# VH-VL binders against o60147: the designs that were tried, part 304

Target 1, 175 residues: o60147
Amino acid sequence: MLEKNKYLYIFRHIQTNQVLLSQGNVLKKTALFQLPYPLQKPVAPNGMRPAKLRKDHWVPLLKVEFPNESMFQSVFMQLLNYRKYRSVQPLTSDLLKLPIPVRRRKIMRQEVPNTIADLADILNKEKFPENSVRLQLSDKSDSEYADWPPSVQIDSEEIKLSRGFREKTTVDEAR
Short names: E, the ipSAE of ESMFold2; O, the ipSAE of OpenDDE; V2, 0.75 times the mean of E and O plus 0.25 times the DockQ between their complexes.

## First folded at step 15 (VH-VL)

Design kb42 (framework fv_dargistotug)
Fold by ESMFold2-Fast, scan of step 15:
Structure kb42 (fold): chain C 175 residues (1-175), chain A 120 residues (1-120), chain B 106 residues (1-106)
Amino acid sequence: as target 1 above (175 residues)
Amino acid sequence: QVQLVQSGSELKKPGASVKVSCKASGYTFRAYGMNWVRQAPGQGLEWMGWINTYTGEPTYAQGFTGRFVFSLDTSVSTAYLQISSLKAEDTAVYYCARGTTYLSYGFDSWGQGTLVTVSS
Amino acid sequence: DIQLTQSPSFLSASVGDRVTITCRASQDISSYLAWYQQKPGKAPKLLIYDASSLESGVPSRFSGSGSGTEFTLTISSLQPEDFATYYCQQDYEWPTFGGGTKVEIK
């Protein structure tokens, strides 16, 4: 049967540099629950947040093209697992010495280099065919956060920052 | 092969409590969230909420807060739904289903369902 | 919550018929919609995810289309085993299901 190429869309927040993963070029509201907020306790009793998704505040970080759905799913799930692992680790003594607002900013700004490093680590461990995975970045210098395996080809053209991967910026539902 | 096997049917009195189990096999349990879906007799499907199998954090849909508790035993790859202070309107088939709010791949694997009947 | 409205709620059809079921969302959900088949006494079975992607093992006579607020499930040539209730489901926000469409023998 014909297998279709699959895309992983990775967004970053324009102010905080927090990262969201998406299987589509439009972020859904529940994408916000990928952010573990390691300095905060879970919200009870229902666990639902009053969070509002401002789509105009999230810009493309990178787009990854996989030759089939199984490779996409494997990499996406592993990226989520890396993030989950980070969220349950104890804070370092250096971070604990910082005031809470400064600590939050330092943790959040690391999400871009961490996500890129995690992606490269996953792709290095997987035995994907040579040049089978295509990366397109909004800022090619972000590729320097990692060493890439032979399975990866990096597009020479950067993604233009347009407040999303679509031709037009979508308005958020909370407006 | 992915399988979700639920505990057997329950007949309870109003005010009692029930705990339904959902045992997963054939995949990495902590990699996928577990959802709970209810279906009252002759009615449609109603999403109750999900539990993050990695962190243990439950999220409940509106209408399923308070009396309903999602929990896990990761050592045996099992998810649990506990309903306290049972009411007649809780009579339904309860399904566990594999999925995540982050990936829209649908609920691709379901338990066989557990019928909970609440009658006096 | 996002409301999903299915039409028709019930239809009678014959083997070999082309069957179309519609699902309408109360707001734009992009492509974040799935379709399920449920036979009496059984758990639902995923047919289509991401509006138009056919789940592995599902016969090619099933297809999904649409985006935004209007979605359709089509069965190109109804078979005896296809008599069931069909549900749409969104996960753009917390998941909700449509009311279901029962397909029965004419």
Scores: ipSAE 0.142, ipTM 0.694, lowest interface PAE 4.6, mean pLDDT 83

Design kb43 (framework fv_dargistotug; at its last look DockQ between E and O 0.37; V2 from the best seeds 0.00; counts 0 for: pae E 3.8 > 2, grease 20 > 18.9)
Fold by OpenDDE, look of step 15:
Structure kb43 (fold): chain C 175 residues (1-175), chain A 120 residues (1-120), chain B 106 residues (1-106)
Amino acid sequence: as target 1 above (175 residues)
Amino acid sequence: QVQLVQSGSELKKPGASVKVSCKASGYTFRSYGMNWVRQAPGQGLEWMGWINTYTGEPTYAQGFTGRFVFSLDTSVSTAYLQISSLKAEDTAVYYCARGTTYLSYGFDYWGQGTLVTVSS
Amino acid sequence: DIQLTQSPSFLSASVGDRVTITCRASQDISSYLAWYQQKPGKAPKLLIYDASTLESGVPSRFSGSGSGTEFTLTISSLQPEDFATYYCQQDYEYPTFGGGTKVEIK
């Protein structure tokens, strides 16, 4: 039996540091719909969700290989849920004191560490087998945003991906 | 084994409402989105939208807003399609299909379909 | 919305024939394309996803190829059970289906 793709790619926007989840190494347009609007809408809503997918504006953040499709699917859906949950939370008093543009930038800049932390939290809860999940980061320092469970094996090599996509590798072709 | 079992055929009059159910089994319900696809008699397939089974958030395709409502009962792993103010043009087979719009695995499992006939 | 155009709409073939169905997208959808088989009175069945990946349980005589805007479904040797309607489907954007290709017995 052929196993379905069990790779999660996470991309970040080069300017806003917003995060998109992808099953493939090429972003789908629908990926933009992952970006939630905060409950308290800023004056410029377009700053929260780009109107168009500019692949050249997105760079890879990390790649995760799961033991199987089911585990991948579960984690993917949970990541979406965490993101949504954050978007509907009231803004802190400290954030509310900031000008709207500054506030927006600050919120968006937290998406990368929040997403990484979310992933770690989800994986901690799932308690997958030891070293069954492979994590590869574009920047190894990003792994410091979270405590990883024993199920996660962090690759020593950083990912080398192009903006918006990654060329097929032997591993990807074998999925 | 993965199964999607839909409710039985419906015969309705114009203006009435119908609610089609899709019960999932054999997998973790919340791990896969649920899509709805319409097929008019003798016609092709039309994606109506999907519902995130984890968050409960529905997304409707253009042309399927207003009268169409996706909902869930996660306690019984069931997705629902409700169509209000039925029209003759709503006569079709409606399928639920497993899949997440953000992913590209295709719709790997389908319900058997529910025929909804709207006739005066 | 992305339009998918299938060709031909109808195809007559014999058992053992090599069958090729084409799906053209109105814009670049990378490899985000799936193929389905539907028999009368039945739900569609997934055959191929990601343009070329064979779904589990699907016979190896089915294959998919292509990227960008041109895609092809190939049945290397048509079997009696393969007479059906085939649909391509993209999910680069919100999903849309091709018009379908009915493969009939010659």
Scores: ipSAE 0.822, ipTM 0.910, lowest interface PAE 0.6, mean pLDDT 91
Fold by ESMFold2-Fast, scan of step 15:
Structure kb43 (fold): chain C 175 residues (1-175), chain A 120 residues (1-120), chain B 106 residues (1-106)
Amino acid sequence: as target 1 above (175 residues)
Amino acid sequence: QVQLVQSGSELKKPGASVKVSCKASGYTFRSYGMNWVRQAPGQGLEWMGWINTYTGEPTYAQGFTGRFVFSLDTSVSTAYLQISSLKAEDTAVYYCARGTTYLSYGFDYWGQGTLVTVSS
Amino acid sequence: DIQLTQSPSFLSASVGDRVTITCRASQDISSYLAWYQQKPGKAPKLLIYDASTLESGVPSRFSGSGSGTEFTLTISSLQPEDFATYYCQQDYEYPTFGGGTKVEIK
């Protein structure tokens, strides 16, 4: 018997810094429906549907391994709720003073720190065993966006992607 | 153990409404999305849509907007499918099935199905 | 919407046979395909998800393979309890099911 996948992958867009959540190390097209600001112009008849997923435009931000599938599902659903909550909040007066394109770029650039902070907030509210949640970050400094509970073990292990993305094995090129 | 238990069969006249329930047990209701799948007699499976059990937000497949409404009562871990203005073409077994649309875990638990028959 | 075509729609087989069912997608769906088994009068049961990952509790004689537009479900040694209708289902876009393949005893 094989165990169910219990991993959360979070990807960031290389140009906009928007984030996408995924259960697997390959993004599916429906993940684009998570974006409040579409990457391409809306498709009129069916609302705002993404036209194409560009694999080369998304890089892994972090990977989380949960103690079980149930808790992975709970955290995933809560992160989607946090994203929805943020999208309906009134804009601050500082943002309202900016032209719409500049405003949207500033909001999008905050998605990485916001998502990391939201993940940590959710994990701090849950009662997990010490060191039961394994967190891998592409850039370890991103862990500084939040205070992590004792349940989280932060690893420096590289994030490997399945076929369709280049493996993140750049250690040899850093020499 | 995880269980999804649906309400009993319904026999309705065209133009009536029906509300099918799907009561979940054995897991945290809000942690998994709930899908609705239809199967007409002798036909294959047809996905109708899903509801996000954490936010309460429904998403409907093309062909299931308007007359079809997904809702929840989280206090009793129950999802509902309401069909208004029933037509003969709505005659089918309706299944609820656990699964989150953005994840590829498949629909791992299913209700037993509710037969809705629309005849005059 | 993405269309899935299953072949064959019907097959007859004997216990111990190797059974292969094919599912073709109208566009590239990567590995986002699941397989289900449905017996008469019962709800479907998940067998395989993410094209090749066996669901917990499913016998090892079931296997899935493929990516992109061509997918295969294989039963290596058919058992009496395996006579059923099998469905593929994609979730790359909003979910759609194949038309089903009915496996009957010879």
Scores: ipSAE 0.445, ipTM 0.783, lowest interface PAE 2.6, mean pLDDT 85
Fold by ESMFold2, look of step 15:
Structure kb43 (fold): chain C 175 residues (1-175), chain A 120 residues (1-120), chain B 106 residues (1-106)
Amino acid sequence: as target 1 above (175 residues)
Amino acid sequence: QVQLVQSGSELKKPGASVKVSCKASGYTFRSYGMNWVRQAPGQGLEWMGWINTYTGEPTYAQGFTGRFVFSLDTSVSTAYLQISSLKAEDTAVYYCARGTTYLSYGFDYWGQGTLVTVSS
Amino acid sequence: DIQLTQSPSFLSASVGDRVTITCRASQDISSYLAWYQQKPGKAPKLLIYDASTLESGVPSRFSGSGSGTEFTLTISSLQPEDFATYYCQQDYEYPTFGGGTKVEIK
């Protein structure tokens, strides 16, 4: 049976900090279905799931390189399960007192740290071989949201953003 | 072993309704989306939409936003397609197909298909 | 919506031949393309997903390639059991299928 390396790409929204998972470096439109609904209130017309994917609003958060597809699938599905679990938990009374837009913003503010912590928790529990999982972040300080197991090798190179959000380094073509 | 078993063929007259069932087994039902695909006699495959088996939220393809209703009974791991006000053009085989949630892994398991025949 | 054009629509080949089927998308869909085989009276069977990844249990004579707007399914050595209709399908957005390619064995 054929096994191939598989990459997990995680994107964040530049304004809301919502998180989307991807199997490729191009975010497909149907990734929006990953965004949950609140447990207690129906989704308003502009709920937590945007009407369309604005590719210019989503930037890389991190990339994970797995040695094979089965490891990728396991981690990907577990990350989705953590998000589903949170989405069905009862909201606190403090959150329920807030207007829906304010409540949504508070919930979305937690997605980046929660996702990074979930990833580390999964990798700690899975007992992957030492140094078998390579992690690359757009901001290396985000690794501080979690304790990483020996299976994870954090790449010293950050993910470079495309032109438009960060100053691009000029390529030296003299060889 | 993953299995999707659909209800038997149906012969209906125009204006009637039909409800096709798709019973899933061998996997966690609420972890995978359920798609519905139509194939008219001698024609290609046409995606009708899908239902989120965790939330029950349906999504319908263009052209299937009227007489077609997706629903679930999670207690028996079963998805349903209901077609109302049947027309002759609804004559087709209807498939349920499992999708890997949020991944481009295709439709890995299909029901055997349910032939719905609408004749005047 | 994203239209997929398969070519050829019909193909006749001998056992042992190398067969190539193409699928062209109306826009860039990255690698988000699957291939299915369907025999008369049967449900489709997934062969390849994510453009080039072979589904478990599918013979290695099947392969997929391509990205962006042009994709190919290749059968390296056609076998008698490969007589079928083949469909491509994108899921970059709401899924659509190609029109199919019917493969007959001489």
Scores: ipSAE 0.341, ipTM 0.738, lowest interface PAE 3.8, mean pLDDT 85
ESMFold2 (binder alone), look of step 15: mean pLDDT 93; pTM 0.952

Design kb44 (framework fv_dargistotug)
Fold by ESMFold2-Fast, scan of step 15:
Structure kb44 (fold): chain C 175 residues (1-175), chain A 120 residues (1-120), chain B 106 residues (1-106)
Amino acid sequence: as target 1 above (175 residues)
Amino acid sequence: QVQLVQSGSELKKPGASVKVSCKASGYTFRSYGMNWVRQAPGQGLEWMGWINTYTGEPRYAQGFTGRFVFSLDTSVSTAYLQISSLKAEDTAVYYCARGTTYLSYGFDSWGQGTLVTVSS
Amino acid sequence: DIQLTQSPSFLSASVGDRVTITCRASQDISSYLAWYQQKPGKAPKLLIYDASTLESGVPSRFSGSGSGTEFTLTISSLQPEDFATYYCQQDYEYPTFGGGTKVEIK
């Protein structure tokens, strides 16, 4: 009798700033297959097994509530497609001048603003009802990475993060 | 509303190939991933893998690499499972099931199943 | 590979009985567990996802509980249509199913 969860959770890695998408407030190991730069060496060829997931290394970036489950799944799948598209684009000449490890760190640092911009782009192209999409951020200033459509309502309350969360607390504790 | 309709039963000889289809209707095909699940006679359920219907990328469980291929025809909202070099041990009912591996919604819609029998 | 162990593998029950099925995971899977019902000759039917969320259209006599490594499916008052095989399934990693629990009439 309960409705399906209509929430998209976006997480960032505390060191690399890489981003993971999730339906729940706890990450699944398969989420690591979203990463263009794996945190660990792949266990098997062609990605049959995910790398080890360190839950304490991921913190919530933002939470999105959608009007219905179908819209949530559509936006989720489109974000995965945007990420794949970005990973195969030619690098700019300034990035090509950097050593590979430095280049990767610089690209990874941009995943938060890129993901937020991609989310806003998708929401601007979809014609959702006014104030039908609720955003809740861990750091409200991250909303400045994009211009949001009228369908988006930004929650005045931020997602709570604690000192313990960054050490050994599961991402569930950030609620 | 949501419906997955699979192709009919197949009787094949060892070494042959088979292609099972799963036609989706009643929802936006690309918004949900498609899974394949096998069930040998009298046995339990075994997940074979999934395909991302938006990107076209398949992921296979460790026991299903090589002879098994997942593919799509998005123009007709259909997913396919191909098995090459059939063996007697491949005899099973093969199900398609809607679900995205990154999401915790479970497999909320299933095809009726396709019995593939491999015998001489 | 995450292994799921169901217990019991088989049980006999009467209409009106309270039925409890347990699923244990080989590692912490948080709440990423679903329950399915399969009747002979039919495809499985989703009952519960995310450990405790009832799928739309599923009777309220079905409930799920648990987190981490131990999960339970409960049928509060068994009905004639509930005689079936039940499977748990995790999707914390690549999906795996439990071995199934067959619920038969006494």
Scores: ipSAE 0.044, ipTM 0.644, lowest interface PAE 6.2, mean pLDDT 82

Design kb45 (framework fv_dargistotug)
Fold by ESMFold2-Fast, scan of step 15:
Structure kb45 (fold): chain C 175 residues (1-175), chain A 120 residues (1-120), chain B 106 residues (1-106)
Amino acid sequence: as target 1 above (175 residues)
Amino acid sequence: QVQLVQSGSELKKPGASVKVSCKASGYTFRSYGMNWVRQAPGQGLEWMGWINTYTGEPKYAQGFTGRFVFSLDTSVSTAYLQISSLKAEDTAVYYCARGTTYLSYGFDSWGQGTLVTVSS
Amino acid sequence: DIQLTQSPSFLSASVGDRVTITCRASQDISSYLAWYQQKPGKAPKLLIYDASTLESGVPSRFSGSGSGTEFTLTISSLQPEDFATYYCQQDYEYPTFGGGTKVEIK
């Protein structure tokens, strides 16, 4: 039996520092549903018509290789849960003093450290084998946002995106 | 070993309500999302929506808002589809299917289907 | 919504035949397409996901190809158990299914 994809890719927005989770090195349009301040317009009460995805606005933050697909799925769903939990928490009094646009910009800038901290927290709760999870970071210093369990091996190897990812972002402008 | 077992067929009158269950086993329930798919007699497949089994947040396809409600009971690894104010046009086989909307692994496990017939 | 058009809607074939089913998307969906097999009275079964990745347990005579807007499902040597209806499905946006292709005995 062949295993399904066991890689988690996390992308960051170049300006807002919002993050998107993906199973592969190419973002699909529904990834935008992950954003707490989505750009989508309502289609139905609980449904959204996705806004156009500007793939050139997203760069790789990190890549995680899991021992198997089941562990990948578990961690992926837990990260979505942490993200949802954070989006509905009461704002601190310091944030409430800020105008709405400034407040949202400040919240968005925290998504990178928050996501890294959440990932480490999930991995610390799970009892994965020693050195079984490989973490690659675009900026190695981002690993300092959390304390990692013995299951995690941090790799400094560069994260490579597929050629298709780049070509898809420019095809409309080139032609 | 992964199994999705749905409740039995239902015969209802217009205006009634029905609640279909989908009990999961053989995997960690909260680690995979659950989809609902409808198939009217002699017709093709129609995606109704998805529920995030970790957060409990449902997402409905266009056309399946209002009368249709997705819910969960994580303590018994069961997903539910409730249809209120039943119409003749709701007559169909309803399937639950495992899959996470943000991932592209397809729907890799399906319930056996529940036939809901709405007639006077 | 993204529309998927399958062709043909039905075909007749004999055991041992090579069968090809086409699915066309109204918009570029990259590789985010799956194929399912459904037998009468049964739930659909996933055959292929991500356009060309064979699902575990599916016989190697099934293969998928394509990207963007044109996709094909091929059965290299049709077996008796392969007579069924086949559906394509995209998940680039909200999931939508093609109209189906019924493969019947000649």
Scores: ipSAE 0.384, ipTM 0.765, lowest interface PAE 3.2, mean pLDDT 83

Design kb46 (framework fv_dargistotug)
Fold by ESMFold2-Fast, scan of step 15:
Structure kb46 (fold): chain C 175 residues (1-175), chain A 120 residues (1-120), chain B 106 residues (1-106)
Amino acid sequence: as target 1 above (175 residues)
Amino acid sequence: QVQLVQSGSELKKPGASVKVSCKASGYTFRSYGMNWVRQAPGQGLEWMGWINTYTGEPTYAQGFTGRFVFSLDTSVSTAYLQISSLKAEDTAVYYCARGTTYLSYGFDSWGQGTLVTVSS
Amino acid sequence: DIQLTQSPSFLSASVGDRVTITCRASQDISSYLAWYQQKPGKAPKLLIYDASTLESGVPSRFSGSGSGTEFTLTISSLQPEDFATYYCQQDYQYPTFGGGTKVEIK
């Protein structure tokens, strides 16, 4: 990375509600490696590769502004670790009783509440200064999935993307 | 090139145990689950279960609980099937096949099969 | 456990013939159905997944159709190398296979 970044963007899939984390700039196709379930069969003959990002499939869930890059990196890495932890847990017997499409749908739909809860847990552990972290949600009711620490200021503004980012949010820019 | 290579044929007496190996190469081992499929002589294919290669947790189909154990050695990208207290009815070709119960892509790579013969 | 019934169990056909194999599921499995080819003494080979998507490297004479409870595998012009047993398989629940259809070339 050449420039410092203090923004975390989180996106959700419009149909599955799967969640992708972005390092605050653009949503790249490599973000699909975060997903435990590929959305479609990869074209690679030698193994599972993530599906290509498709325009209009991903929308902003939330945006977090941190005071500095160090705090952003700490929270971002912890969120990735929480996601890895969740992905390696065995399925419960209740989930295994469900037909596979229903099971996948149920697991995927929980990613939004789980990610929001994980974010709040991390922010509670980090003991950041009061009102130092700005949280902006596309749907403010999603804030109810967690109890937020005093460091967090919740904003009800629309998430505004840069012109280039908005046009390219769901499409690989050939990088 | 994706390849699954299984251990050689086994001839066992009733009551013995057997351990079949399936060594994977040409892909990231932990990215795909490993399935076990059995085929008795002259019969069709029967799914026995799968093992999550990331967690090591096995799932067994009905009829394959108890005597059958799925395991892994991730350091050598190998999956194992162990059958204890062998019976004549266990005589079959055992296949490993990559895939997962979460995806609708079928089993796109198979081992060559291991014939296990149980006879007195 | 979802049961798959294949018909016919046995089929004899000439090179160039159109061959059709049917697979019926005991309940609605949407499109979560795959087809495999197994030649004598060999492991099965995936031909089609998601009911109608042709696996890479599989000849275009193979096609799949159907959804819900009735599925069909078609070989538009049978070739000598198509001598094999064909299996359907669902992954809507825990995987199960059909009983197989043996295709012999006259």
Scores: ipSAE 0.007, ipTM 0.520, lowest interface PAE 9.6, mean pLDDT 80

Design kb47 (framework fv_dargistotug)
Fold by ESMFold2-Fast, scan of step 15:
Structure kb47 (fold): chain C 175 residues (1-175), chain A 120 residues (1-120), chain B 106 residues (1-106)
Amino acid sequence: as target 1 above (175 residues)
Amino acid sequence: QVQLVQSGSELKKPGASVKVSCKASGYTFRSYGMNWVRQAPGQGLEWMGWINTYTGEPTYAQGFTGRFVFSLDTSVSTAYLQISSLKAEDTAVYYCARGTTYLSYGFDSWGQGTLVTVSS
Amino acid sequence: DIQLTQSPSFLSASVGDRVTITCRASQDISSYLAWYQQKPGKAPKLLIYDASTLESGVPSRFSGSGSGTEFTLTISSLQPEDFATYYCQQNYEYPTFGGGTKVEIK
């Protein structure tokens, strides 16, 4: 089979600033398992279930276009590894001194800058060809969370929230 | 090629202040945290803390609060360590080292070190 | 904080010898351990991270093993340039270093 352009879709929660990574332009319920802190208390006969996915609470943060599946897989897996590493580190004494809700808010607020910095770190390490990776943001100021390598081309046009990653609009035509 | 270049040695009297610089090149400065490590003469390595180069937020290890201040000048890719009210026990080589705490793959690049001598 | 106990503190060896250095953690740190080499008057150099992953450019005679609370750095055939002080470091919590092991020529 012919290899086609591959996209990484990154979403943020409108209130908590938590980040979800997606291989498609629509979030799946299983994406919620990326979160270290559930958005709502579990309710089930066995006392445990994942939080309900409220699609209206998640908005586009950025879209990354890769020329092929191999580049996409390398970057996506590395981002997941970075997030996993962060989630299993023990909390610092400073964070442990804070009330649980304040602690969680501080951790969650950092997910957007952390994800963008991690993405830039990975792209700097991989040393992909010049202008081979296209980045489109919903807020261009978020690109200032990192310095980007020559492999990255940042789109001057922002993702419109009214269109977002919507399936009815070809994402390639949004630019 | 990643390089961290530190300022030259300092000889200070007790009660003075010193500011050590660490200039980074060869990588995206804001994408990696900067750590400070101290080594007193004939002693081992001692982690002092780190600064998040993206947010500018410092984190200090126990024992390095108060007189020690980590700061940045992102426009010149430089991190700073300031020590106020110097004491004789502050005599040490101070290293900057690249690594993001809680995302670290170890400190993979180090400055050459700055010797700070405090004597009367 | 997490304490790292390194042994031995001093080791005398000859070129070609197999050298082992042990690092013990006061609590389970999984694989979050790194090893550094420091030569007199020089900055430390990262040798190994994640307990057993060799840093790029480090000779294959260096290897790391262990998990949990006991870790070992091995130099399979000591070379003249390997006479140095070696440190372990944990990154499971706020970083801490072991006391160091000085490898001296016999």
Scores: ipSAE 0.007, ipTM 0.481, lowest interface PAE 13.9, mean pLDDT 81

